# Designs tried in a protein design chat: VH-VL binders against q92529r149to334. Part 2

Target 1, 186 residues: q92529r149to334
Amino acid sequence: LGPGVTYVVKYLGCIEVLRSMRSLDFSTRTQITREAISRVCEAVPGAKGAFKKRKPPSKMLSSILGKSNLQFAGMSISLTISTASLNLRTPDSKQIIANHHMRSISFASGGDPDTTDYVAYVAKDPVNRRACHILECCDGLAQDVIGSIGQAFELRFKQYLQCPTKIPALHDRMQSLDEPWTEEEG

## First folded at step 10 (VH-VL)

Design K4
Fold by ESMFold2, look of step 15:
Structure K4 (fold): chain C 186 residues (1-186), chain A 130 residues (1-130), chain B 106 residues (1-106)
Amino acid sequence: as target 1 above (186 residues)
Amino acid sequence: QLQLQESGPGLVKPSETLSLTCTVSGGSISSRSYYWSWIRQPPGKGLEWIGSIYYSGSTNYNPSLKSRVTISVDTSKNQFSLKLSSVTAADTAVYYCARDSYYTVENPAYGTTSSYFDYWGQGTLVTVSS
Amino acid sequence: EIVLTQSPATLSLSPGERATLSCRASQSVSDYLAWYQQKPGQAPRLLIYDASNRATGIPARFSGSGSGTDFTLTISSLEPEDFAVYYCQQRSNWPTFGGGTKVEIK
């Protein structure tokens, strides 16, 4: 991967995820991303059209998703994917929209037939808590983005396996490699 | 050891519905890690994926066939089935059921698999003829 | 739809010879490509997954290589049981198969 790979994509927003992804089965996690994309697309002015062919959401699925945050919705962004983080910046002003460390990202889905132009990932941060972030990616780019995220997950996990208990007093705890990539919080 | 077996009529009249069942033994169809697929092969020709189903009932279909295809699952019988409506001679083929994976990337705590068909049934020839 | 083009359509060789089969994708599939062997009257058999990993029980004479759009299956020394049809398959969007390469006795 090197120092990272950068894509220009559209940020559509995020929606809070009210339960740990670890507590949900795989099919439900995939369905969460599809529902999150649908809700955020419907709420964003000028977004690429809403999902054309979706089943009605289940009551359980609707109860897992909370409030959306559309503060930067519809903005073209520079997404940098590295072993350290997913970094979202404006391309021209160099403003940081979000910086999600790999240890705080649990799941990404996209580029399949149901979500061909979208990538969704679930991450935690102090501002949005646990939320599903939605990216709109043009013309097959979604596959490249999801592949890069998958590679970053694998490479970071290999780094963790080499030094799983390295907790020096000098290290910033938020950037420590010794913390699990996924945690269930009570 | 996991085994898949197709069953159903070998002869179907034009315009009628082709119906097949796949029985899974030596493993459970109620798996979070796998999808269950139908693939066909006209005699002497190549392979065509028809569609797949997850044990929850979620389906994906080949876009060229989707208006005529229904795949369903019965987890209590460890079976999944194919219905293909409005058949013509072009639907004459050997029909296989197979296990596959739906590709998703997760942080390693959840696991990720590549997309391939690692277990196949023996296949059943279905002929569409008057 | 991602189209897989296999070449050659037919490969006529003798036992002990090296076989090289090509599969080209119409767009990148990273390394998410599989190879299958099919003998007459039988179901396909998984040989290679993720471009280069042999499936369980597959002899070492089978190897896969490539990434992105160009992939190769190599059989280092053909055995009598290797004369069959070989298919490549991807699932980057939805599953599609190549047209096949028939490996036959010269």
Scores: ipSAE 0.017, ipTM 0.438, lowest interface PAE 6.2, mean pLDDT 78
Fold by OpenDDE, look of step 12:
Structure K4 (fold): chain C 186 residues (1-186), chain A 130 residues (1-130), chain B 106 residues (1-106)
Amino acid sequence: as target 1 above (186 residues)
Amino acid sequence: QLQLQESGPGLVKPSETLSLTCTVSGGSISSRSYYWSWIRQPPGKGLEWIGSIYYSGSTNYNPSLKSRVTISVDTSKNQFSLKLSSVTAADTAVYYCARDSYYTVENPAYGTTSSYFDYWGQGTLVTVSS
Amino acid sequence: EIVLTQSPATLSLSPGERATLSCRASQSVSDYLAWYQQKPGQAPRLLIYDASNRATGIPARFSGSGSGTDFTLTISSLEPEDFAVYYCQQRSNWPTFGGGTKVEIK
């Protein structure tokens, strides 16, 4: 990614995630992000999405998803994806909406078939704690965005492995740790 | 149009290492949106996922095969490869390379990625025999 | 490992008939299930992903349904080219496939 890749997308806000993504299985993590997309889209006026009859939210998901923060909802933003961070800023004023360090981001997902233009990612920050942030990525851009995030994840992880405390043999074994991994400054 | 093609020896002796290469054409293996997988199918049996690789070299392996499997990628050649060591008759199968659809991503420090396979090679039969 | 059990093992039908194939997971996979078609001597072809979404170029006669542990692939009216083996695959964990259902001509 080098200096990073930038996309113009719409920010829809975020919703608190009350549990560590590492403590959850892949299915649950994906469900959380999809549910988050759905809830935020319902809450934000003008959000695009053919909300078909939603299945009743599972009790589990309701217990994991907290309050929404719709500050900056509906705003067009410049999203810069790098190995260092996801940076969200306004295109004109260059106001920073959020700067999420890559190590604080645990998960990202596209929407479900009804929300294909949406990308959600889970990050920790001092303002929102652990939250799922929702992006509207129109015109097929969602796949590119998610791909870029994936690339950033992989590259950052590779860097980490250069000075690892533990080298995970398989990525499917998640430790139930709430704390993000830290790079050992060599 | 994206095409995948497996290549390698069709016969391997027991205890040797099976080596295959998948050549990708009509698209770049360095795409940010996809993993690349090996899947095998013994004659008359079902499908077994072997492992996957990202263009960066990040790999995921089937736990049952992990100790014997190495997948690598050569972005300059638009190829990725499979090595399966210590083969037995049980490793006789049609081996497929495939592209993984990438709809979710995880920080590898936090989890794993899994996907569907939307493009496949034609497969190559590898027979393990003395 | 998530085990997928497909039933029936073999389904004998005539062209024009409705085919219903089942895939059961040993644990919940949410909607993270795909269906593939494989014809003799060919690689599998993705039909359905995320339980109910048709892949690109797949005819409308193919439909998927289900969530959690029980899934169904339906072919509303069998065409001659639909006689093949069908596999389900989950992506809730590392990918695993079902044992397959052979749809054969009666």
Scores: ipSAE 0.229, ipTM 0.698, lowest interface PAE 1.2, mean pLDDT 88

Design K5
Fold by ESMFold2, look of step 10:
Structure K5 (fold): chain C 186 residues (1-186), chain A 128 residues (1-128), chain B 106 residues (1-106)
Amino acid sequence: as target 1 above (186 residues)
Amino acid sequence: QLQLQESGPGLVKPSETLSLTCTVSGGSISSSSYYWSWIRQPPGKGLEWIGSIYYKGSTNYNPSLKSRVTISVDTSKNQFSLKLSSVTAADTAVYYCARGDTYVENPSYGSTSYFDYWGQGTLVTVSS
Amino acid sequence: EIVLTQSPATLSLSPGERATLSCRASQSVSSNLAWYQQKPGQAPRLLIYDASNRATGIPARFSGSGSGTDFTLTISSLEPEDFAVYYCQQRSNWPTFGGGTKVEIK
């Protein structure tokens, strides 16, 4: 419930994810985030320790990832992680780049050997729909960032257990959150 | 804890417009996580999804009904509503409002839901 | 346009017996399939989502299985309150429901 923890990281951008992360096994989710990091790093000059990976020929990855949004690419940002949300602001805190409620975040990964300086998370919002957001962290910080995100998810789940409501299991805080999104049916 | 309650007239004449309101209590309709839906069930028959609305006003409708359906939302009253025009006897049913989670597998196909909270239902009879 | 076909239309069983209900989709819905229970005079109640996950508060005797086009709801030992109509519903596209299976007491 408190003010959370804040990190200064580089926002590299986001890329649309066209399928629910819940519909994908863990290996596929990890491949998607690696590919997202690779594509965004290729598009952002000066990315520190840019992740380079041989592009797989699989049609699956092309069908799952959509267009990138580089509006704030390469900007240093303040990332605040709390049990309520991930909040991304410009360094002077005058502009909110994104505010993702924890229920809208379906996957997060980072600090692995293949992605040492990167954290990626998949979230939904009305502006970007479902997108994988890529953060570049300084040496060692990626582990702290992903650890704090994981702790926030765990603490929110514990709060749910202490004061349960009739909350449906289909809205799993960690794995199954879908953002509300509608378009008129044709 | 969350409750949905349908209200509206139980009898509607053919060719008129059926109008129902769903009042949400024990939770907020203004949520990015949920869609608010109308589902109907003719007596002794199965269930048919009519449509859903996101609290900002975007709608999805059953393609077979969309020419006759309007769903709207009033976030200040924590309510959403259904209007079904040009009704016939085939529109006689129990009408439910329901909360649904969204699923976006492909943006070209729109959003869809499972329905975890339902109102008690209200019978609307279309008869002269 | 995804049609769900439930079978059988009616199961006549006694308390304590095992019920097995089938739902077949006209095209693959992967695991995007839910089951609902509806008792007379009541709204449907979500039992199972994503083919096999029990909703909050649903007893362990209810289980779901299947993927693609063929799905099964199993009630391992029927209780008196389990005599009801059961519907499947898919969410791979706009929602459609099966025609229902009535589980009735002998």
Scores: ipSAE 0.000, ipTM 0.450, lowest interface PAE 17.6, mean pLDDT 79
Fold by OpenDDE, look of step 10:
Structure K5 (fold): chain C 186 residues (1-186), chain A 128 residues (1-128), chain B 106 residues (1-106)
Amino acid sequence: as target 1 above (186 residues)
Amino acid sequence: QLQLQESGPGLVKPSETLSLTCTVSGGSISSSSYYWSWIRQPPGKGLEWIGSIYYKGSTNYNPSLKSRVTISVDTSKNQFSLKLSSVTAADTAVYYCARGDTYVENPSYGSTSYFDYWGQGTLVTVSS
Amino acid sequence: EIVLTQSPATLSLSPGERATLSCRASQSVSSNLAWYQQKPGQAPRLLIYDASNRATGIPARFSGSGSGTDFTLTISSLEPEDFAVYYCQQRSNWPTFGGGTKVEIK
């Protein structure tokens, strides 16, 4: 990916994910991201795909998805995907909305057949904790974005395999990222 | 309307390479948010996913076939292709190309799909 | 590999009857399950995705339910065109399909 690939997409915000994606099976992860897309789209005015009456979310999904952060919702952004990070910036590149290190990203998916223009990814950051970020990708870009994220993951993995001495440390570090944010009782 | 059509030889000799092409019409491979897949079905049997490709060239293969499978894409022709090497009688099947949606997992570096559009399929027989 | 087991292998019913097809996964696939219909000489057609969502153009008589390891496809009232083979497919791992259930006319 070199310096990375950049897409222009719409940021819709994020929703807190209260459980580690690593502790969940693939199906559940996909359900979480799809539910997140649905919830955020419902919450953001003008979001295309105010879905018809979806079945009420399962109690399980409701327990996993927390509060939404709709800061920067509806903004056109520049999304740069690299082996290092997903970088979200305003079009003028003056403001960073988010810079998620690839190691902090646990899952990414497209929408369902009804939400094909959406991409969601789960990342950890100091502001949102663990959250699912929702992107609206117009003009068929959603698959490109997902493809690029997948390529970035693959490339990073290959790089990791080439450096076997760092393999145990990365596994240990990835486990350490699942440590609950100790609320420093200040 | 999106249409997929398989093309290639219907007969392949053992140990040779099976080669098929899927031509997509009614939509662009490069403008889609979808992966493009090959799926096969032996006569009277179930379905087996072979692999998928994104128009940018990223691929995912069935682990059981990975060593023999190569999928490629030609965006200029709006086509993607399958090569399966060292074929045996067990590779006799109807081969389908299909469009699929994708998700990715870290550190799971593959993608998985449902398949919403299919070609009509092409029978490939492996015989001496 | 996630193995999907479909039952029964063959279901013999009359038009107008209710069909219930089962798909069991060797491990949890959450809701990452699809159902396909395949008629003789045709490609599979997507019916249900994510366990319970009907694909575009699919009649309301088709419904999917289940989560985790146990899934069901229900056809509330069989039409003559519904006699076919039905496959389940999971996408929690690389895509795998069940062995299929043949719905045939009694």
Scores: ipSAE 0.018, ipTM 0.633, lowest interface PAE 6.3, mean pLDDT 86

## First folded at step 16 (VH-VL)

Design Q2
Fold by OpenDDE, look of step 17:
Formats: C-alpha cells, structure tokens, sequence
Structure Q2 (fold): chain C 186 residues (1-186), chain A 130 residues (1-130), chain B 106 residues (1-106)
C-alpha cells in the first residue's frame, strides 16, 4: 500500500460496542456489524441503508450495541487506508475525524446484500471507546474499500511476523487483541 | 441441529427447466448472518457454485450461469429454490444446497459476500436426458 | 474467475503416514481459502477455513497453512476414515473450487 490509498466516502457515525470482540463468535460479530449499519442508517437523515423492512433486533444485540455518536454524520470525508491506520479527514484535510491504528481495529466488513454500499469496522479510540464506525461507499466503491482494508491487515500481519517479539498464529487473533488504546504520536 | 434437504425431479428433458427446493430445518432461514447457496457436482468432477440468496430475496449468481439461473426464497416455509432453464446434458449433476457461514472478520470478497459452506444437504442427482 | 489448481491429483499412502496436499490460486486470495473432505456418496465437509482454522469437530491431525496463492493441507497421521477426496475453495471472488486430490490407500 505504500503511503496508503485514499477514498472519498461518507461518514455516518459510530455506535458503541460494549463487549470485547474476542469474547464473541464470528456469527455474533457479523450480526453486530449488520445491526450497527442498520441502526446508524436509520438514525442519520438521508442515509440509503434503511429502505427495506428489517427484523427487530435480538435482545442479545441490544445488550452489546450502545449509544450512537453521530458527530460528523453525513459528511463527505477522505479515508486513507494504510498498514498503519485508517485515517478519516475532512475533504480539506483540516480536521481529523478519526485516526484508528490497525492494531485497534478488530474487524471490518461490508454490509449485507441489502446494504452493499456500506462498510463497517470496529475500532478502539479514546473518544468513542470501542465502537463500530459506518462508512457509505457509493458506486461500487465498498468492495474496493474492503479490499484495501483487507490488504492492509494482511500486510501489517506480515510485518508482525518479521518481528521476533510478537508472532501471532493467526492474523485474526492479532487484530482481536483487547489491548488498551495508546495514542501514537504522529 | 441445522439440516438441509434437497427435493425435486431426478430427470429433466433437454431445453426444459430444472427445478429444486431446499428445505431448512433446525434453524431459521430468516437470519442476517447467513446466505443460502446452491452448488452442483457433475459425476466424477469437481464442485461449481451456482448462486446464493439472502432471506430478503437478494441474490448473486455465478456469471457463467447467470442468464439461466433463478433462486428464490420462501421464508414462511423455511425454503429456498433453484430454477435452471434451457438445460443440456452438461447440467447433469448432483445438486447441493448449503449454508454460507461467515468465519472471517475481514471480508474483501470480490463481487460476492459468500463465505464458506458449513452445512450441506445430502445432494440430489438430476439427470438431463431425452 | 480465480482458478484453483490442486496437486497431486492422486495421493497413495498407508495408514499412519503424513499426507501433504497443495492448492494454488491463479491470483492472490489472501487467506480466504477453505478445505473440504468428501467421501463417496456424501456431501463435502468443511475442514479448514481462512487457510488455517479448523472447523468445529475437526481432529487436530488436520492442519492448513499458506497465504496469497499457495496453500497446503496436512494430515499428520492418516486414519482409515481419512481416505477421501479433498477440495480447496476460495471466497476472494465468487466461490470457486479446486479439482480435488484423491487420497487413496496404498
């Protein structure tokens, strides 16, 4: 990825995830992502994700998903994906919306077949704690964004394998670590 | 325990439409976590993915079969179905229905949201013959 | 379309021996690769997902490795019930399967 790849997408906000991702199975993680997309799209005026009738959320999901932060919701942003981080900025680059280190991101996925234009990822930061962030990626861009994130994850993992101190057995395990967030001075 | 079972005619004439139904038991087809796929295997050959359906009715098909394939879902019956039109001898195969399971936390699947197939039907042989 | 090539086509071994099966992708699939076991007259059974994770109920003698374009399924010590056809499958694009490797008794 080199210096990274940049996309123009729409930020819809985030919703708090109250439980450790490591304590959840893959099915539950998927459900959390899908539910987060649905809830945020319903909450943001003009969002395209809530056009179809959806099933009521389960009690389990309701206990895992917390409060939404809709600051910057609906804003067009520059998303830069690198092996280091996902960086979200205003189009003029004057304001950082979020800078999530790759190690703080537990997973990322696209929406379901009814929300194909959406990408969601779970990250830890001092403002939102653990939260699922929702991006609207129109015109088929969602696949490119997901692909780039996946590539970044893979490359970062390879870098870790070269480090004798921390060699995780699986890439997913590395990403799912419940380590405290540390602000990198950049 | 989740079970899938294929049903339909075992013999179809050339140029006709193959029609199969998969009945799901032990779980709901109306789940946000899973997709429901059809896969076929010609005798003595490998596996070919046909397509999937989501509980909402959203579908995705193999490009090689897209023009001839229709998958539908009936949530009230906990079933989904396959229609393959204009069949030839090349469409003779064991047809499987399967559940797509999501095991990966990052999913850059190009052109599909399909994952891995963790539950399968027993399969049903469909022979295309005059 | 991503093409998966499996080798060898047939592997003849005795019980207790180590089996090593290869799967090569025409392009990178990251770690989005699965392995299936199929016995005659049965549906495929998921063994490994995401290149190296064993599915539920799969014995420890089965292991997967690899990333990008080259993948390996290893059976550390063959049991009589392990003689079957094995398929790799990728999900980086629409799902495609390899041609299979038949593990047969010598």
Amino acid sequence: as target 1 above (186 residues)
Amino acid sequence: QLQLQESGPGLVKPSETLSLTCTVSGGSISSRSYYWSWIRQPPGKGLEWIGYIYYSGSTNYNPSLKSRVTISVDTSKNQFSLKLSSVTAADTAVYYCARDSYYTVENPAYGTTSSYFDYWGQGTLVTVSS
Amino acid sequence: EIVLTQSPATLSLSPGERATLSCRASQSVSDYLAWYQQKPGQAPRLLIYDASNRATGIPARFSGSGSGTDFTLTISSLEPEDFAVYYCQQRSNWPTFGGGTKVEIK
Scores: ipSAE 0.134, ipTM 0.638, lowest interface PAE 1.4, mean pLDDT 87
Fold by ESMFold2, look of step 16:
Structure Q2 (fold): chain C 186 residues (1-186), chain A 130 residues (1-130), chain B 106 residues (1-106)
Amino acid sequence: as target 1 above (186 residues)
Amino acid sequence: QLQLQESGPGLVKPSETLSLTCTVSGGSISSRSYYWSWIRQPPGKGLEWIGYIYYSGSTNYNPSLKSRVTISVDTSKNQFSLKLSSVTAADTAVYYCARDSYYTVENPAYGTTSSYFDYWGQGTLVTVSS
Amino acid sequence: EIVLTQSPATLSLSPGERATLSCRASQSVSDYLAWYQQKPGQAPRLLIYDASNRATGIPARFSGSGSGTDFTLTISSLEPEDFAVYYCQQRSNWPTFGGGTKVEIK
């Protein structure tokens, strides 16, 4: 709602996504997220990894995912989800690790039975370009996190629809979500 | 243990409004992770999804029924409801409420993605006849 | 609208036999396909979600496979309680269900 909802989760890292999420169908977007979780979990020391070893990804999936970035891997973070952004801070909330404005986030997935403890979201930022960011959410929290992200998307979009004179701006926003990042607004 | 139960009149006259309520017990309707759906089944026929509601009040409807359907939620009573207007004999069916789980969300420019129904009510037969 | 076509409409088998049920989509639904069992007078029961994952409490004799447009539900050895109607379901835009396959005792 107003200030958002806050969770304490573990940040595992991210992996570059080389294609626009809008250029991919539903199934491919979900598969990308599952593969991203698997790759990052395999790369992070002490991460539990996926529940089951997955089949090697198709050539298509391999061409869509790029290099992983394990900076901050394994760090406990405070995640605040609001209609404005996903904000990642240290647990004492004194240091911002990342702030992804809602306009820069295209897709989120997680809480699947195969990836029960994980949530992933695709966002653009100045450091990682377009990347899939992986969160480890203990104690059944993953479903709550993904639900909160979904609600934030839904509420933000309804705000645009209530302002008919913003229809051209919505068109421009959709284009910017699809385009490669050059500079993120603060 | 989560349970869903439909209630409402079993007989509705043509051209009137069918109105049903689903009561959720053993869990909260105010979950951020679930959608709450109505699904119907005409006697001896298959299943047809009618629509869903999120606890915030956000809805989505089957395009073939959209002009006649209203789904609402009352979080204080842990209930959600269906109204189907201008009914005909073709609307005679067993009506189910169901919980819809989703694990993937998109920015709304893409639409809502895949889900499945893990909990169902027992169903209630609604007959449309004079 | 995505149409799901189930075949056969009726499958007459005996306990202990293997049942193979088909669901075909009019266009790709990736692996976003669920299977339900419905016994007379009861609500549907979720068996399989996302093409191949068994729901909680579903016996190992039920398995799902397929992706894209062609999906299969297999019951490896029919038990007396498995004689029911089976539905497939997808939601790439909104949920639609197949017409059902009735598995009946021979």
Scores: ipSAE 0.016, ipTM 0.512, lowest interface PAE 6.3, mean pLDDT 79

## First folded at step 17 (VH-VL)

Design U1
Fold by ESMFold2, look of step 17:
Structure U1 (fold): chain C 186 residues (1-186), chain A 130 residues (1-130), chain B 106 residues (1-106)
Amino acid sequence: as target 1 above (186 residues)
Amino acid sequence: QLQLQESGPGLVKPSETLSLTCTVSGGSISSRSYYWSWIRQPPGKGLEWIGYIYYSGSTNYNPSLKSRVTISVDTSKNQFSLKLSSVTAADTAVYYCARDSYYTVENPAYGTTSSYFDYWGQGTLVTVSS
Amino acid sequence: EIVLTQSPATLSLSPGERATLSCRASQSVSDYLAWYQQKPGQAPRLLIYYASNRATGIPARFSGSGSGTDFTLTISSLEPEDFAVYYCQQYSNWPTFGGGTKVEIK
């Protein structure tokens, strides 16, 4: 991954996730991102929206997703993906919209046939708490974005395994990734 | 446009190592969005997933085969390969390579990832005999 | 390991008839179930993903339903090219496949 890769994508907003991702099955984690994309796309004018019939959300999904934050909805942003963080900046790069350290990002989804132009990721930050953030990545860019996020996860994890005296044990790191955040984590 | 093609010897002796290569054309194996899988099917039987590789070299294997399986990638040749050691007649099968249509990436703290397979090679029969 | 049990093992039908194929999982796989068609000497072909979504180029006569542990593939009116073996596959964990249902001409 090197010093990181940068994409220009559209930020659609985020929706609060009320449960720890660690407490959820893999299939539920994926459903959360798909439901989050659907809800945010319904709320944002000019988004491509859901092109196919959406299944009604389960009672479990309704209990997991909270309120949306559409403060920056529809804005083109500069997204930089590195082993340290996902960094979201305004187009002129003068303002940081969000900086999500890899330790605070649990899950990402996108690039499937239902949501080919979207990437969603679940992260914690002081403003939005645990939330699913939605990116619109047109013209096939979603594949590149989700792949870069995946590579960053793998490379960061390998770094933790190679430095045991500096980095907490693997099981402790797993717990830390899902716990509520009350402080910035570096 | 995207095509996968298996290649390698069709006959392997018992206790030897089965070795196959999958060549990807019409697309890049270095795609960050996909995993690359091996799947096998004994003649007249069902399908068994063997394992996957990500282009970075990260792998995951079927637990029942894990001790005998090595999957590797050569991005410069746009290929990934399978080695299955200590083969027996039970390893006789058609071997497929496939693109793992993975749309979800996890921080490793949250578990194993897998998906469905949208592109398959035509398959190559490997017989363990003699 | 999540075990998928397909029934019936063989379904003997004529062209124009409706085929109903069952797949049952040993534990919930939510909606992460795919269906494949395989003809002799060919690789499997993806029909359905996410339990009910048709893959690109798959005719409307193929439909999937179900969630959790109980899933169905329906072929509303069999065409001659539909006589094949059908497999279900879950992807809520590492992939496992069902044993298959052969749809053959009566």
Scores: ipSAE 0.014, ipTM 0.524, lowest interface PAE 6.9, mean pLDDT 79
Fold by OpenDDE, look of step 19:
Structure U1 (fold): chain C 186 residues (1-186), chain A 130 residues (1-130), chain B 106 residues (1-106)
Amino acid sequence: as target 1 above (186 residues)
Amino acid sequence: QLQLQESGPGLVKPSETLSLTCTVSGGSISSRSYYWSWIRQPPGKGLEWIGYIYYSGSTNYNPSLKSRVTISVDTSKNQFSLKLSSVTAADTAVYYCARDSYYTVENPAYGTTSSYFDYWGQGTLVTVSS
Amino acid sequence: EIVLTQSPATLSLSPGERATLSCRASQSVSDYLAWYQQKPGQAPRLLIYYASNRATGIPARFSGSGSGTDFTLTISSLEPEDFAVYYCQQYSNWPTFGGGTKVEIK
C-alpha cells in the first residue's frame, strides 16, 4: 500500500457495537454489520437503498447494536487506507472525521446483495468506543475499498509477526480477548 | 473475458519442490478487487484450498500446508505462482488457480479473510512419483 | 477448520426429476456458502454464492437455500448436462469444501 490508497466515498455515520467482535462468531459479525448498514441507511435522509422490509432483527442483534452517531452523515469524504490506519477526512482535508488505527479495526464487510454499494467496518476509537462505521461507495468502489482494507490487514499483520509481542490467537480459537495490539514502541 | 491457465511440470519427484504458474488473461492481476488462489484436487477426491495472494504480494495459506507453500506474484507478467516443497505422493493432484471475489475481510488477528471462486483455470495434473 | 458434510454421496436420478443436495457445516457459516458443479476432466464451475445467489449464466433451474449450518442445492428439473459432481464451499473461515455429491443417471 505504500503511503496508502485514497477513495472518495460518502460517510453515513456509525453505530455502537456493545460486544467485542472476537467474542462473536463469523455469522453474528456478518449480521451485525448488515444490520448496522440497514439501520444507518434508514436513519440518514437520502441514503440510497430501498431497504426491503427486512425481518425484524433478532433480540440478540438488538442487544449488540447501540446508539447511532450520525455526525458527518451524508458527507463526501476522503478515505485513506494504509497499513497504519483508515483515515477519514473532509474533502478539503481540513477536518479529520476519524482516524482508526489498523490495530483497532477488527472486521470489514460489504453489504448484502441489496446493499452492494455499502461498506461497513468495526473500529475502536475514543469518541465512539467500539462502533460500526458505514460508507457509501458508489459505482463499484465498494469492492475496491474492501480489497484495500483486506490488503492493509494482511500487511499490518505480517509486520506484526516480524515483531511479535503476543502470539496471535489461532483463528479457530477466537478467544474473546478485547486486548488491543500493544505495539511495543521500541 | 477473464481466463486463467496453469502451467508447469506434470511430474515431480518425492522431496522435490512442485512449481506452477498461473497466467491471467483478459484482465489485470493488479486489481484491488480480487485475490488469486491455488486449489488442488487429488484424483477421485475433494477440493483443498492451498492459499491466495494479492497483487501487492500479501499471502494467506492453508494452515495444513503453510510450512511448505509459497505463493508469489509477477504483476509485469500478469502471473502468480505456487511452490510446494518436500512433496510426497499425497501431493499428487490436479492443481487449479482461481480468482477470489471478496466481500468481507477480517483482520488476521481476529479472523481469516475468505471468499468464493468465480473464475477457474482448467487445472493441471501434477504427479509425484519416483 | 469448518467441515462440510454433503449428502447423499451419490444421487441417482432420471432426466426431468428434481434433485435435492444437502450440505451441513460443523459450525455456522452464515450465508457464506457457495456451490460448484464439476464435470469429469473439467474445473469446478461456480453455481451459487451467498447460499442463494445464482452466478452469472447459471440456469434458473438451479437454486440454493439455507443459512447457518444447513444448506440445500436444488435442481428443479434435471437436464442431461446436469449430471456431475456438486461441491459446497464455505468462506466464513479459510475456504473448505464438502466431499461432493455425485448426481448420476439412473
Scores: ipSAE 0.244, ipTM 0.719, lowest interface PAE 1.3, mean pLDDT 88

